# VHH binders against Type II restriction enzyme MthTI (mthTIR): the designs that were tried, part 5

Target 1, 281 residues: Type II restriction enzyme MthTI (mthTIR), of Methanothermobacter thermautotrophicus (Methanobacterium thermoformicicum) (p29565)
Amino acid sequence: MSNLLQAIMNIKSIQERNLGSYKGVQDSKNRMNQMGVTLEVFLKDAFCNTFDIENKDLVYSEYFSYLGNQNNPPDMILKGGDAVEVKKITGIKTSIQLNSSYPKSKLFVSDSRITEACKNCEDWEVKDIIYAIGTIPNRVLKLMFFVYGDCYAASPSIYQRIVEEVKGGLHSTGLEFSETNELGRINRVDPLGITDLRVRGMWIIKHPIKVFKNIIPPESIKNNNFNLIALMKAEKYKQFPKKDRKRIEAEDNIEVTDVKIKDPDNPAKLLDSVLVRYDEI

## First folded at step 22 (VHH)

Design y6 (from z6 with K30S S31K)
Fold by OpenDDE, fold request of step 24:
Structure y6 (fold): chain B 281 residues (1-281), chain A 119 residues (1-119)
Amino acid sequence: as target 1 above (281 residues)
Amino acid sequence: EVQLVESGGGVVQPGGSLRLSCAASGFTFSKYWMSWVRQAPGKGPEWVSRISGKGSYTYYADSVKGRFTISRDNSKNTLYLQMNSLRPEDTALYYCARWIYGDKLDQSSSQGTLVTVSS
């Protein structure tokens, strides 16, 4: 079984940071999405340690219970383990677009946005979710940030309340609505009655490097060729296999330290967390 | 209980050197970033230097960069600050602190060690 600590170790071991020439990724006509796709493949290889393996699909099938994409979240689920949502950005100043979904503290099987295949990929009800955010300026991976959802996102009820309030506002307009999984669907908006309006929410969340600036010295990022950062609750870290914890703690240039972060539900409270850092100068 | 005990302070002439030590107890020393902070008379606390758990990463305030060196010995639970080319403006009470979040430093019951740079 793979996990985030193993993936981090594998990322450290691989020398390549140029995703523009990443092996095994076919050039798609849609260049804008190419780096996102490449990042996903890179991360799959990280979790599976398949950077130098040709028959990757077979290995993927052994390590992942579900593989999705941007239209079918999450991007991947580790067998018996965490869900992973991959986000590609070009700069650290850029906010992250969450496609029609609010940020998730955890992944629930009852989520209406996941596929039936995902719901049935394992016997599960709740999974931890990792946001894997890759900053890739000019086709080079400069920052890999792993943050667990429960460190990053508030409880679902917080966001859901907002959704309901917005929906309520829309419905108060007196317009004609149809049932939808979106914020709203307004029927027959034109005189001919042939046009409908779909109201979709686009959620935007700040880059974790900005959110957690208080535990990440800014000077540590500016001068490095590559930075890897992982953030999780202390309890989550303790759940990793002892062998993996020992391995990563013994690894040169990888720092595993205890920190405190604000509770996403209540900033007045601090949570015990673990920060993993690896910097390439 | 977290305890931090600073030592090594004293009176030194401009251009001189001192080495400060901080003995830590009551927590797993290697799992925490550590910092040196100083407070000059009539001034607020100033961050001086920071070091990661294993010591892989070190950071310095601009005012001390190139002159001070932070280090640690995790086997001895001790933090160090080598101060070279000392200046009168370096005169302050120096504290070691456990860095846990932002500017919030856990200094516990630390009394600090006084560094006086004077001719």
Scores: ipSAE 0.760, ipTM 0.882, lowest interface PAE 0.6, mean pLDDT 92
Fold by ESMFold2, fold request of step 24:
Structure y6 (fold): chain B 281 residues (1-281), chain A 119 residues (1-119)
Amino acid sequence: as target 1 above (281 residues)
Amino acid sequence: EVQLVESGGGVVQPGGSLRLSCAASGFTFSKYWMSWVRQAPGKGPEWVSRISGKGSYTYYADSVKGRFTISRDNSKNTLYLQMNSLRPEDTALYYCARWIYGDKLDQSSSQGTLVTVSS
């Protein structure tokens, strides 16, 4: 089936073809970077290699065990493979809005935010999750950053402890809280009883370019037409099929290199990791 | 374990050229981006150039663009820096480094090579 390494190679292939097709002086842009579709559709096509296919839904059903909705994570799950959460932003270093859901190092079937359809799409308990973060100024994809959750987010207990401490503080205020899955809920706070207050988290995480600046040289991002960056633990890289690893390592202009990152749970510890780069000047 | 051995430095006149080499051992050379870094007398370290694992991408500090060329030969585990049109301000101790979590400056495995540009 499909995986991130295949998607990266498919993205390189379509980007190189479009670069070679430029004709006009005024149009210095890569035409496939100029998106006529959502980032989600672009990524589905990358995993399925369906950029030029009319009947995409049939192919999608062969490769994905789950395709999500706008209200619940994840956006997609590859059959027998990883979950993917898609984030679209306009700036290369713009922080990522996560709203009421703290970032996930892994996706667990017990997560309260996922649908029953997602829980039942396969026989699974835990999946690796990819945050696929696309920077798309003016409908042009300039940066595609794939980062696995276990490189980026801390373990759930770290965030859960913060949630419980905040809830405890709210209850100590003397306000009367109703039962809720949110941080807090106070109904009928006004004399007419027509006003409710909901207290929700607004989780925000720094863009991976900022978090991983020590392994992404700033000069390697400046003035490029397109950058693709993928980051994963070394042990995750080794789990991809050997055929796919050898193919991507042999691809011209794809750089697969060893780096270290700080452990999200303990910044004194460094984790062996793999950085994949495809830069289009 | 890991060793980086620089060579090729010397004394040259302004406008002259030198070719630095960095012989690597104790690790899989092609799996790492590599850097040249220099330290002028009385100054802190300054990165000079960087090259990706297979050489697909090269980058230069503004002060050396057009004059210096980084390259590598992965079959020989060797990194190179061709320095042309040398200036007195290029005088420094030059050393190579692996790009792992920033430039890893292993002083126990790298002594550098001195470049002196003087008239």
Scores: ipSAE 0.652, ipTM 0.854, lowest interface PAE 1.4, mean pLDDT 86
Fold by ESMFold2, look of step 22:
Structure y6 (fold): chain B 281 residues (1-281), chain A 119 residues (1-119)
Amino acid sequence: as target 1 above (281 residues)
Amino acid sequence: EVQLVESGGGVVQPGGSLRLSCAASGFTFSKYWMSWVRQAPGKGPEWVSRISGKGSYTYYADSVKGRFTISRDNSKNTLYLQMNSLRPEDTALYYCARWIYGDKLDQSSSQGTLVTVSS
């Protein structure tokens, strides 16, 4: 079985095999750029430790219960483990585009956006979800940030209240409406009645570097060749196998530390959390 | 309860050296990044140095790079700051702190140790 702690250690291993090539050479410092792989493939290889394997589909089938498509969350589900949603972005100042899906604190089998294949991949009701956010300026992975949804997103009811308020406002305009999975559609808005207006929610969220700046020392992200950061609640960390926790805590240059974060539902409250760091100079 | 006790301050001439210690108790020392912070008379607090839980990463304010060295001994639950080539501008109350949720939330009890650089 695989999990985030194993993936982190596998990423460290592949990065260390490629460390030290920056002295005046204009090359990539990670396997993704050298191999032409996408961030999604890089992450699958991280969970499966298949960076050096050519015919990897059999290994993927051993570790994943679900591999997704472009149109439906999540991107992958580990057998008996977490869901993973992959986001690629060019910089830390740019907000992350979530489109028509507000951010999720957890993934529920009842979520209307997941496929039947995803619902049936295991016997499950709710899963933790990892937002795996790769910051890739100029085709080079500089920052890999793993953050659990329950550290980053508010409870669904907070977002659903806004959705219902917007839908209610659109209905009160007195224009012709059709029911839709979008926020709304206003029909026949022109004198000929041949034009419809679609109203869609376009959700965005701040980069976790900005959100969690109070637990990421600002000097620790400047001028580094590569940063890996993982953030989870302390209770989640304790759910990983003891063997994996002991292994990652013993790894050279991996720092596993206790921090606090604001509760996404109530900023007056702080949550006990674990921050994992692996930084290259 | 959390306790942080600083020691090793004193009066030294410019160019001198001091080694500060911070004895920690009441928490698992190695689970936390630790900082040295100083406060000069009539001024606000200034971050000096930071070290990760196992010591894998150390960081310094520009004003002290090359002169100060942060270290820790997790078997003794002790944080250190070796200060060399001291200048009058280094005169301050020095205290250690946990890095938990920025410097506003590390409210560990600490009174600091005074460093005075004067002839």
Scores: ipSAE 0.662, ipTM 0.855, lowest interface PAE 1.5, mean pLDDT 85
Fold by OpenDDE, last read:
Structure y6 (fold): chain B 281 residues (1-281), chain A 119 residues (1-119)
Amino acid sequence: as target 1 above (281 residues)
Amino acid sequence: EVQLVESGGGVVQPGGSLRLSCAASGFTFSKYWMSWVRQAPGKGPEWVSRISGKGSYTYYADSVKGRFTISRDNSKNTLYLQMNSLRPEDTALYYCARWIYGDKLDQSSSQGTLVTVSS
């Protein structure tokens, strides 16, 4: 079974950081999404250690219980393990767009946005979710940031409250609404009654490098060829196989440190966490 | 219980050198960023230097950059500060601390070591 620590080690073992010519990924007509697709493949290979393997699909089937699409979270689920949401960013100053979904502390099988295939991919109720955020300026992966949702996102209730407030506001307008999974669907908004308005939420979250500046000195990221950062709760780290923990901790150029982060639900509270750092100078 | 014990302070002439040590116990030393801070008489605490768990990253205050070197020996659970070209303004009580979060330092059981630079 693969996990994030293994993926990190596999990424470290390869030198390729240019995703513009990544093996196995063909140039699509949609250039804007090309790097996102490539990053996803890169991460699959990281989790499966298939960077140098030609028949990857068979191996993927052994390691992943679910491989999704860009329209429905998550992008992948490790068998018996974590869900992964992949995000491509061009710069660290850029916020991350989370399409129609608010940030997730965890993935729940009851989530209305996941597919039936995802719900049935294995026996599960709740999974930890990794946001895998790749910063890829000029087709080169410069920063790979792995952050678990429960370090990054508040509880669903926080976001859901906002959704409800917004919906309430919309409904207070007296306009005609239809049932929808979106924030609202307003019917017949024009005199002819031929136009409807869909109200969708676009959630935007700050890059984790900015969010966790208090445990990641900005100067430590500057001028490196490649940075890999992973952040998880201390409890999560302890759940990784001992062999994987020992392996990654034994690497001279990987820093595994105990840190505290603000509780996403209460900034006055600090959570015990583990920060993994690998930098290529 | 976290313990940090500083040593190596003393009186030196301007331009002289000292090496401070901090013996750590009660926690996994290599898993923590460590820092040196100092407090001069009548002044507030000043950050001096910081080092990552395995020493891959080191940082210095501008006031000591080029003169001080932070290092660590994880096998001995010891933090070091090599201070060269000492100046009177370096006179202070020096503390070692775990870097916990942002500006928050853990100086549990730290008494500091006094460095006096005087002609």
Scores: ipSAE 0.776, ipTM 0.897, lowest interface PAE 0.6, mean pLDDT 93

Design y6 (from z6 with K30S S31K)
Fold by ESMFold2, last read:
Structure y6 (fold): chain B 281 residues (1-281), chain A 119 residues (1-119)
Amino acid sequence: as target 1 above (281 residues)
Amino acid sequence: EVQLVESGGGVVQPGGSLRLSCAASGFTFSKYWMSWVRQAPGKGPEWVSRISGKGSYTYYADSVKGRFTISRDNSKNTLYLQMNSLRPEDTALYYCARWIYGDKLDQSSSQGTLVTVSS
C-alpha cells in the first residue's frame, strides 16, 4: 500500500541522490526518452519508488487499482487509497485548466466523467482526490504541489448552482436549443441554418501558491532549486498509517507543520490543516 | 493558554549587538513556523525573520539579511534573534508570532521587547 506521505519521502530520496531537481521530468507531455519522463510517470514512480528500477509496470500494477487515460479523470487510483489528478503548468501566474469538469472536492463513483474501469477498480463510493500540480518552467520541475480536493475545491452544489444559472440565462434568449451535457448548444445560427454554436464550460482554477499564499511564506519559494508542498486537512493527515506519519516527521529537511486554511465552502471559516514542506535551496 | 514572552531588548549604540528571546508555552512549539516582527513608532508591522518548525529553513527580510540570525531550541520552547551591526533604523518594538495563517499576534501574553539604537 502506498500513500502521499510515502510518495513525498520517495521524492526526497531521489532528489538527494540526483543532487537537486529530478532531471528527468520534462514539460513535453509526449516525451518519455533520454530527455526525461512525463510528470505522470514521475508521480507513478514517486508512489511506487520505481525511479531507477526496471519492470516498473509490474510494480505499478501492485500499487495502483486504476491508471487512467488522457480523456477521463482521474489519472490514477492507489489500491485502497486516494485518487490522483495530475496537472502540469509552466508558471504560478497562469490559471490551471480543468477543461469541461469543475474542480472536485472528492471523487464519487457516480461521477459521469469516469470510466467503467475506474468505477469497478475497487469497491468504493467516494475517495479523496489529490491534485498533483507540477510547475515546470524551462523543462525542469521546480515546484511539486500536492493539494487535496477538499482543501481546494468547493462542494459540488456550489458549482452546480452556477451551471444552472448560466443555462437559464442562455435559454431566456429565445434561441433554438437542443439537449446537451454542455452549458448550451444553439442551433442554426446562420442564415442557411448550417452552423451550430456550442457553449462549453472550460473551468480554470488559480494555482495553489496563489490560493494559499497566507500559509506559504513567499520568501520560501523564490530562488529555491526545488519546492515540494503538500496540503491536507488535519483529519486526513491522522488517517495515514501511524508508522508513515512517524517516518515523515522524523525525516531530515521535511517539515510537517500545523496551519489553517479558509474553508472552500465558506471563507469565514478556518480549517485545521497540515502543511508538508521539502525545499532545496 | 497560548503565551509568547519576549525578552532581551534594550538600548544599544549603533554597531552593537543584542540577542532577543521568545519563550513559548501553551502549544506544541515544534509544530509551527515562527516569525520575528517589528513595529517602529508610527509605522505598521514589518516582518523581520522566519524559521520552520524543526529549523530546517530560515528566511530574512532584505533589510536585516546578513546582520540578524534567527534560531530556535525546541527542547526549551524558545525562539531567538541574534541582532548584530545594529542601526538606528532597527529601533522598534520586537515581538514573535506563530505562522499559522500569516503571522498570528497573541496580544494577551505578547508585549514585545523594545530595542532602541541610539548614540
Scores: ipSAE 0.668, ipTM 0.858, lowest interface PAE 1.4, mean pLDDT 85
Fold by ESMFold2, last read:
Order: structure tokens, then sequence, then C-alpha cells
Structure y6 (fold): chain B 281 residues (1-281), chain A 119 residues (1-119)
């Protein structure tokens, strides 16, 4: 049974090996995080500790209850554990694309984007969701940011109200509409009546480095070879097995510290949170 | 009640050394990154150095790199700043702060410790 704390420790282990002779260059101090696989595969290996194992699929089946596709959230669900949504980006200055789904504070089995296989992978109703955001310029993983949805996204009602307001505005135009899961579908917009317009949301969210700048000192991420950052509410951290918490807190070069973040639903309120850091200078 | 008490300041000549201490109480010291911040006469606050909770990571302002060393002893709840090769521009009131939502949110309003580098 795996969890984020175990994944973090496994990532540290493989990153430390990449600084040594494992890279195949004798006496080299120049480190590169080569991505010969997708970020999704890298993360599966992180949760399963299978970076250098040939028969990964057997181990994956022991640790995951669901492995998804590109079009449906989530990308994976740990058996008896959290859901994970993987995002790959090339830099921290651009927003993260979420497609037609607003960001989720939690994953509900009732979500319309969830496959039947995902709904039936376990007996579940709601799961915590990790946004696993990898910053990978030129196939080198420079920043791995794990942030729980309830630290990052507002409650669904906030986004749903905006969706309903936009749908209402489109319907009030008097144009020809049809039913859809999208924001709107406007048919026969041209004189020949052969062109339809699909109105789709393209939700975006700021990179967590920008969102959480008040708890991530800028000097601690600039010019580093690799940064791993994980952010969760203090109550979530306490839910991990005690043995895993004690292990990660004792791990050399992993920093587990207390911070506060703004409540995504009410920025006047601060939430007790835990920040996990592993940095390679 | 969070309390941070700075000490070790004084008057030194250029090229001299001082060691500042910050005694912490009222919180679990090792769970927080800590900073040294200084304020020179007539100027605004300037971040000097920062250290992670277990001391795994240390960072320095460019103006002090190679001359200052931040450290901590979590068994004694104490933060240190070893200042070597002091220069007149290091003259300032030095204070320590917790890093929990930036330095300002939970920074002690203690007196700090004055460092004067002259002659």
Amino acid sequence: as target 1 above (281 residues)
Amino acid sequence: EVQLVESGGGVVQPGGSLRLSCAASGFTFSKYWMSWVRQAPGKGPEWVSRISGKGSYTYYADSVKGRFTISRDNSKNTLYLQMNSLRPEDTALYYCARWIYGDKLDQSSSQGTLVTVSS
C-alpha cells in the first residue's frame, strides 16, 4: 500500500542515484533528470518504487486500483488511497491547462468525467486528489510539485455558479441551441445553416509556485538542479501512517515543515498546512 | 506564546567577527524555516539568510555570501549567525523570524541585536 510520502522518499532515492555513477559519466558533477518515459510512468514508478524494474505491470497492479487515460480524470488511483492527476508543463510562468473541467478540491464518484471503470475500481464515494505537476524543460524534470486539491481549488459550488451564469448568458442570445455537457452548442450560425459552434470551457489555474509564493522562498527554487515540493493540509498529513510520517521526517535532506496557506474558499482565512521539500542544489 | 530573543551584537572593527544567537520558545523550533533579517539606519528591512527546519538547506543574500554562516541547534532551540570579515555596510539591527507565511506574519516584535562595524 503506497502513498505520497512513500513516493517522495522513492523519488529522493532515484534522484540521489542520478547524481552518482548511475548516469554513466565518471566523476561528473553535472546532473540531469532524464525523462526517457512520460511523467505519468515516472510517477507510477515513484509510488511503486519500480524505476529500475523490468516487470513493472505486476507491481503496478498491486498498488493501483485504477490507471486512466488522457481524456478522463484521474490519471491514477492508489488502492485504498488518493487519486492523482498528472500535469506536465515546461515552465512556471504559464498557467496549467485543465481542459473542460474546473479544478477539483476533491474527486467524487459522481463526477461526470469519471469512467465507469474508475467508479467501480473500489468501493468509494470521495477521494482526496493530488495534482502532480511536473516542470520538464527539454525532457529534464526540474520541479515536481504535489498539491492536494483542497489546498489549491475552491469548492465546486464556486465554479458551478460561474458555469451556470455563462450558460444562462448564452441561452439569452436567442440563438439556436441544443443540449450538451459543454457550456453551450450553437447550431446553424451561418446563412446556409451548415456550421455549428461548440462553446467549451478551457479552465486554467496558476502554477502552484505562483500561488504559494509566500511559503516557498524564491531563493530556494532558483538555480537548483531539482526541486520537489509537496503541500497538504495538516489534517491530511496526520492521516498518513505514523510509520511513514516518522520515516520521512527522519530522512536526510527531506524537510517537513509547518506553514499556513490561504483558504481557497476564503482568502481571509489561513489553513494549517505541511510543506515537504527535497531540493538538489 | 512565540518568543524570539536575539543576542551577540556589539561594536567591532572592519574585518572582525561576531556570532549572533536567537533563542526560540513557544513553538516546535525544528518544524519551521528560520530567517535572519537586518535593518540598517535609514533603510528598509533586508533579508540576510534563511535555514530550513532540520538545517538541510541554507540560503544567503548575495551581499553576505562567503562571509556569513547560518546554523541552528534544534536541541537547544537556538538559531545562529556567524559573521566574519565584517564591513561597515553590515551595520544594522539584526533580528530573527519564522518563515510560515512570509516573515511578517509571525515575526517577533523583539528588540533585535545591534551590530556596529566602524573605524
Scores: ipSAE 0.663, ipTM 0.855, lowest interface PAE 1.5, mean pLDDT 85

Design y7 (from z1 with I100F)
Fold by OpenDDE, look of step 23:
Structure y7 (fold): chain B 281 residues (1-281), chain A 119 residues (1-119)
Amino acid sequence: as target 1 above (281 residues)
Amino acid sequence: EVQLVESGGGVVQPGGSLRLSCAASGFTFKSYWMSWVRQAPGKGPEWVSRISGKGSYTYYADSVKGRFTISRDNSKNTLYLQMNSLRPEDTALYYCARWFYGDTFDQSSSQGTLVTVSS
């Protein structure tokens, strides 16, 4: 079984950071999303240690219980393990677009946005979710940030309340609505009655490098080097296999430290967390 | 129980040097950022320097940058502060602390060590 610590070690073991020439990625019709696709493949390879292997599909099938698509979260689920949501960003100053989905502290099988295939991929009810955020300026991976959802996102109820408030506002307009999983679907908005309006939430969340500036000094992020950062609750870290923890802790150029972060549900409270840092010289 | 015991303080002339030590016990030393903080008489605490668990990252206050060097020996659970080119304004009680978040430090039971720079 693969996990984030193994993935980190695998990423460290390779020197390839140029995703523009990444092997095994077929040219997509949508060039604009090519780097996102490449990043996803890169991360699959990281979890499976398949950077130098051809015909990776068989190996992927052994490590992943679910592989998603761009329209349905998550991007991947490790067998018996965490869900992963991949996000490609061009710069650290750029916020992350989450489209119609609010940030997730956890992945629930009851989520209306996940596919049936995802729900049935294994026996699960709740999974931890990793936001894997790659900063890729000019096709080069400069920063890989892994943050668990429960360190990053508030509880679903916080966001759901907002959704309900917005929906309520929309419905108070007296317009004609159809049932939808979106914020709203307004019917026949023009005189001919031929146009509908779909109201979709565009959730935008700050880059974790900015969110966690109090434990990650900005000056420590070097533009010319590759930085890998992972953040998780202390309890989560302790759940990783001992061998994996010992392995990563033994690396001279990887820092594994206990830190505190603000509770996403209550900033007055601090959560015990573990910060993993790797900087390439 | 977390214990931090500072030593190495004393009286020095301007331009002199001192090396402070902090012996740590009661926790996994290498898993924590460590910091030096100082407090001058009549002043609030001032952050001096910080070092990561394995020492890969070091940070210094502007007031001490270029003069002070923070280091650690994890095999000995000891934090160090080499202070060179000392100035009268460096006079303070120096104590070590675990760093967790922002300006939040844990100096559990630390007594500090006094550094006096005077002609």
Scores: ipSAE 0.802, ipTM 0.910, lowest interface PAE 0.6, mean pLDDT 93
Fold by ESMFold2, look of step 23:
Structure y7 (fold): chain B 281 residues (1-281), chain A 119 residues (1-119)
Amino acid sequence: as target 1 above (281 residues)
Amino acid sequence: EVQLVESGGGVVQPGGSLRLSCAASGFTFKSYWMSWVRQAPGKGPEWVSRISGKGSYTYYADSVKGRFTISRDNSKNTLYLQMNSLRPEDTALYYCARWFYGDTFDQSSSQGTLVTVSS
């Protein structure tokens, strides 16, 4: 029964013993994919404390109810716990690509973009989701930012209203449509009926360092060898097992502090939140 | 009610030292990063130093690096600023601030302590 607090402490432990970076096969054609796979494996090992183990799959099966693929969210689900979506990016100023999936405040079993295996991995209706965003400028993980979706993304209705408006505009054209998870799919647009048009959203979201600059002092990011930052609502922090909360609060060089963030649904409101930091100078 | 009470200011010659204290009450002191901020006559506020909740991380403005040391004692709910090698340009009203949302500080709860560096 793993959780984010355990993962953070496991990352600190491995960072203190050695670097957390993975040095895989170097091929210029596949460099970005190698780095992305490395981050996902790094995170699985963080949740399972399997950095030093070659027979990881057995341990993974004990702690994850779902391990995903690159085509469908999420990347993983902890047994009885949170979903995790992994994003790799080269710098803090670059927006994060979400492609056809708007950002999620929560993961719902009714989401048409998740697999049947994911829907059936547990008996669930809604899960908290962690965006695990690794910033890897030169094949070295410099920043690991964990942010819960309900701190970062607005409620689904806000995005769905935009999707519905765009779909409505497309349908008013009188063209032949098929059902799709995309914004639209228009079939047989040519006289021979051999051409289909796909209309897809390309969702992007600002890097959390930029979004949460009010609670992350800029001097605390500059020139550090490694930064780990986790952000969650205060109510979520209290839901972690008491033993894990007390352990992380007592851990040397981990800072657990109270902050406020703007409500993603209403920027006039501030939400009580917890910020966890582990920095290497 | 959040209360921040600064003390330890005074008049000192260039090259001298002072230690400022900030007594905190009304909130869980160890749960917050804390800052020292100063305001010189005729100037706006200038951030001086910041320290994390447990003190694991300390940061300084370039103008004071190597001369000032921020620290905290969470058992006494007290923040400190050790100021060495003081210069006339360090003359200012110094106050402590709680850091929990950007540039937002508890300035209305802070009285400040005056530091004057003069020959």
Scores: ipSAE 0.605, ipTM 0.837, lowest interface PAE 1.8, mean pLDDT 85

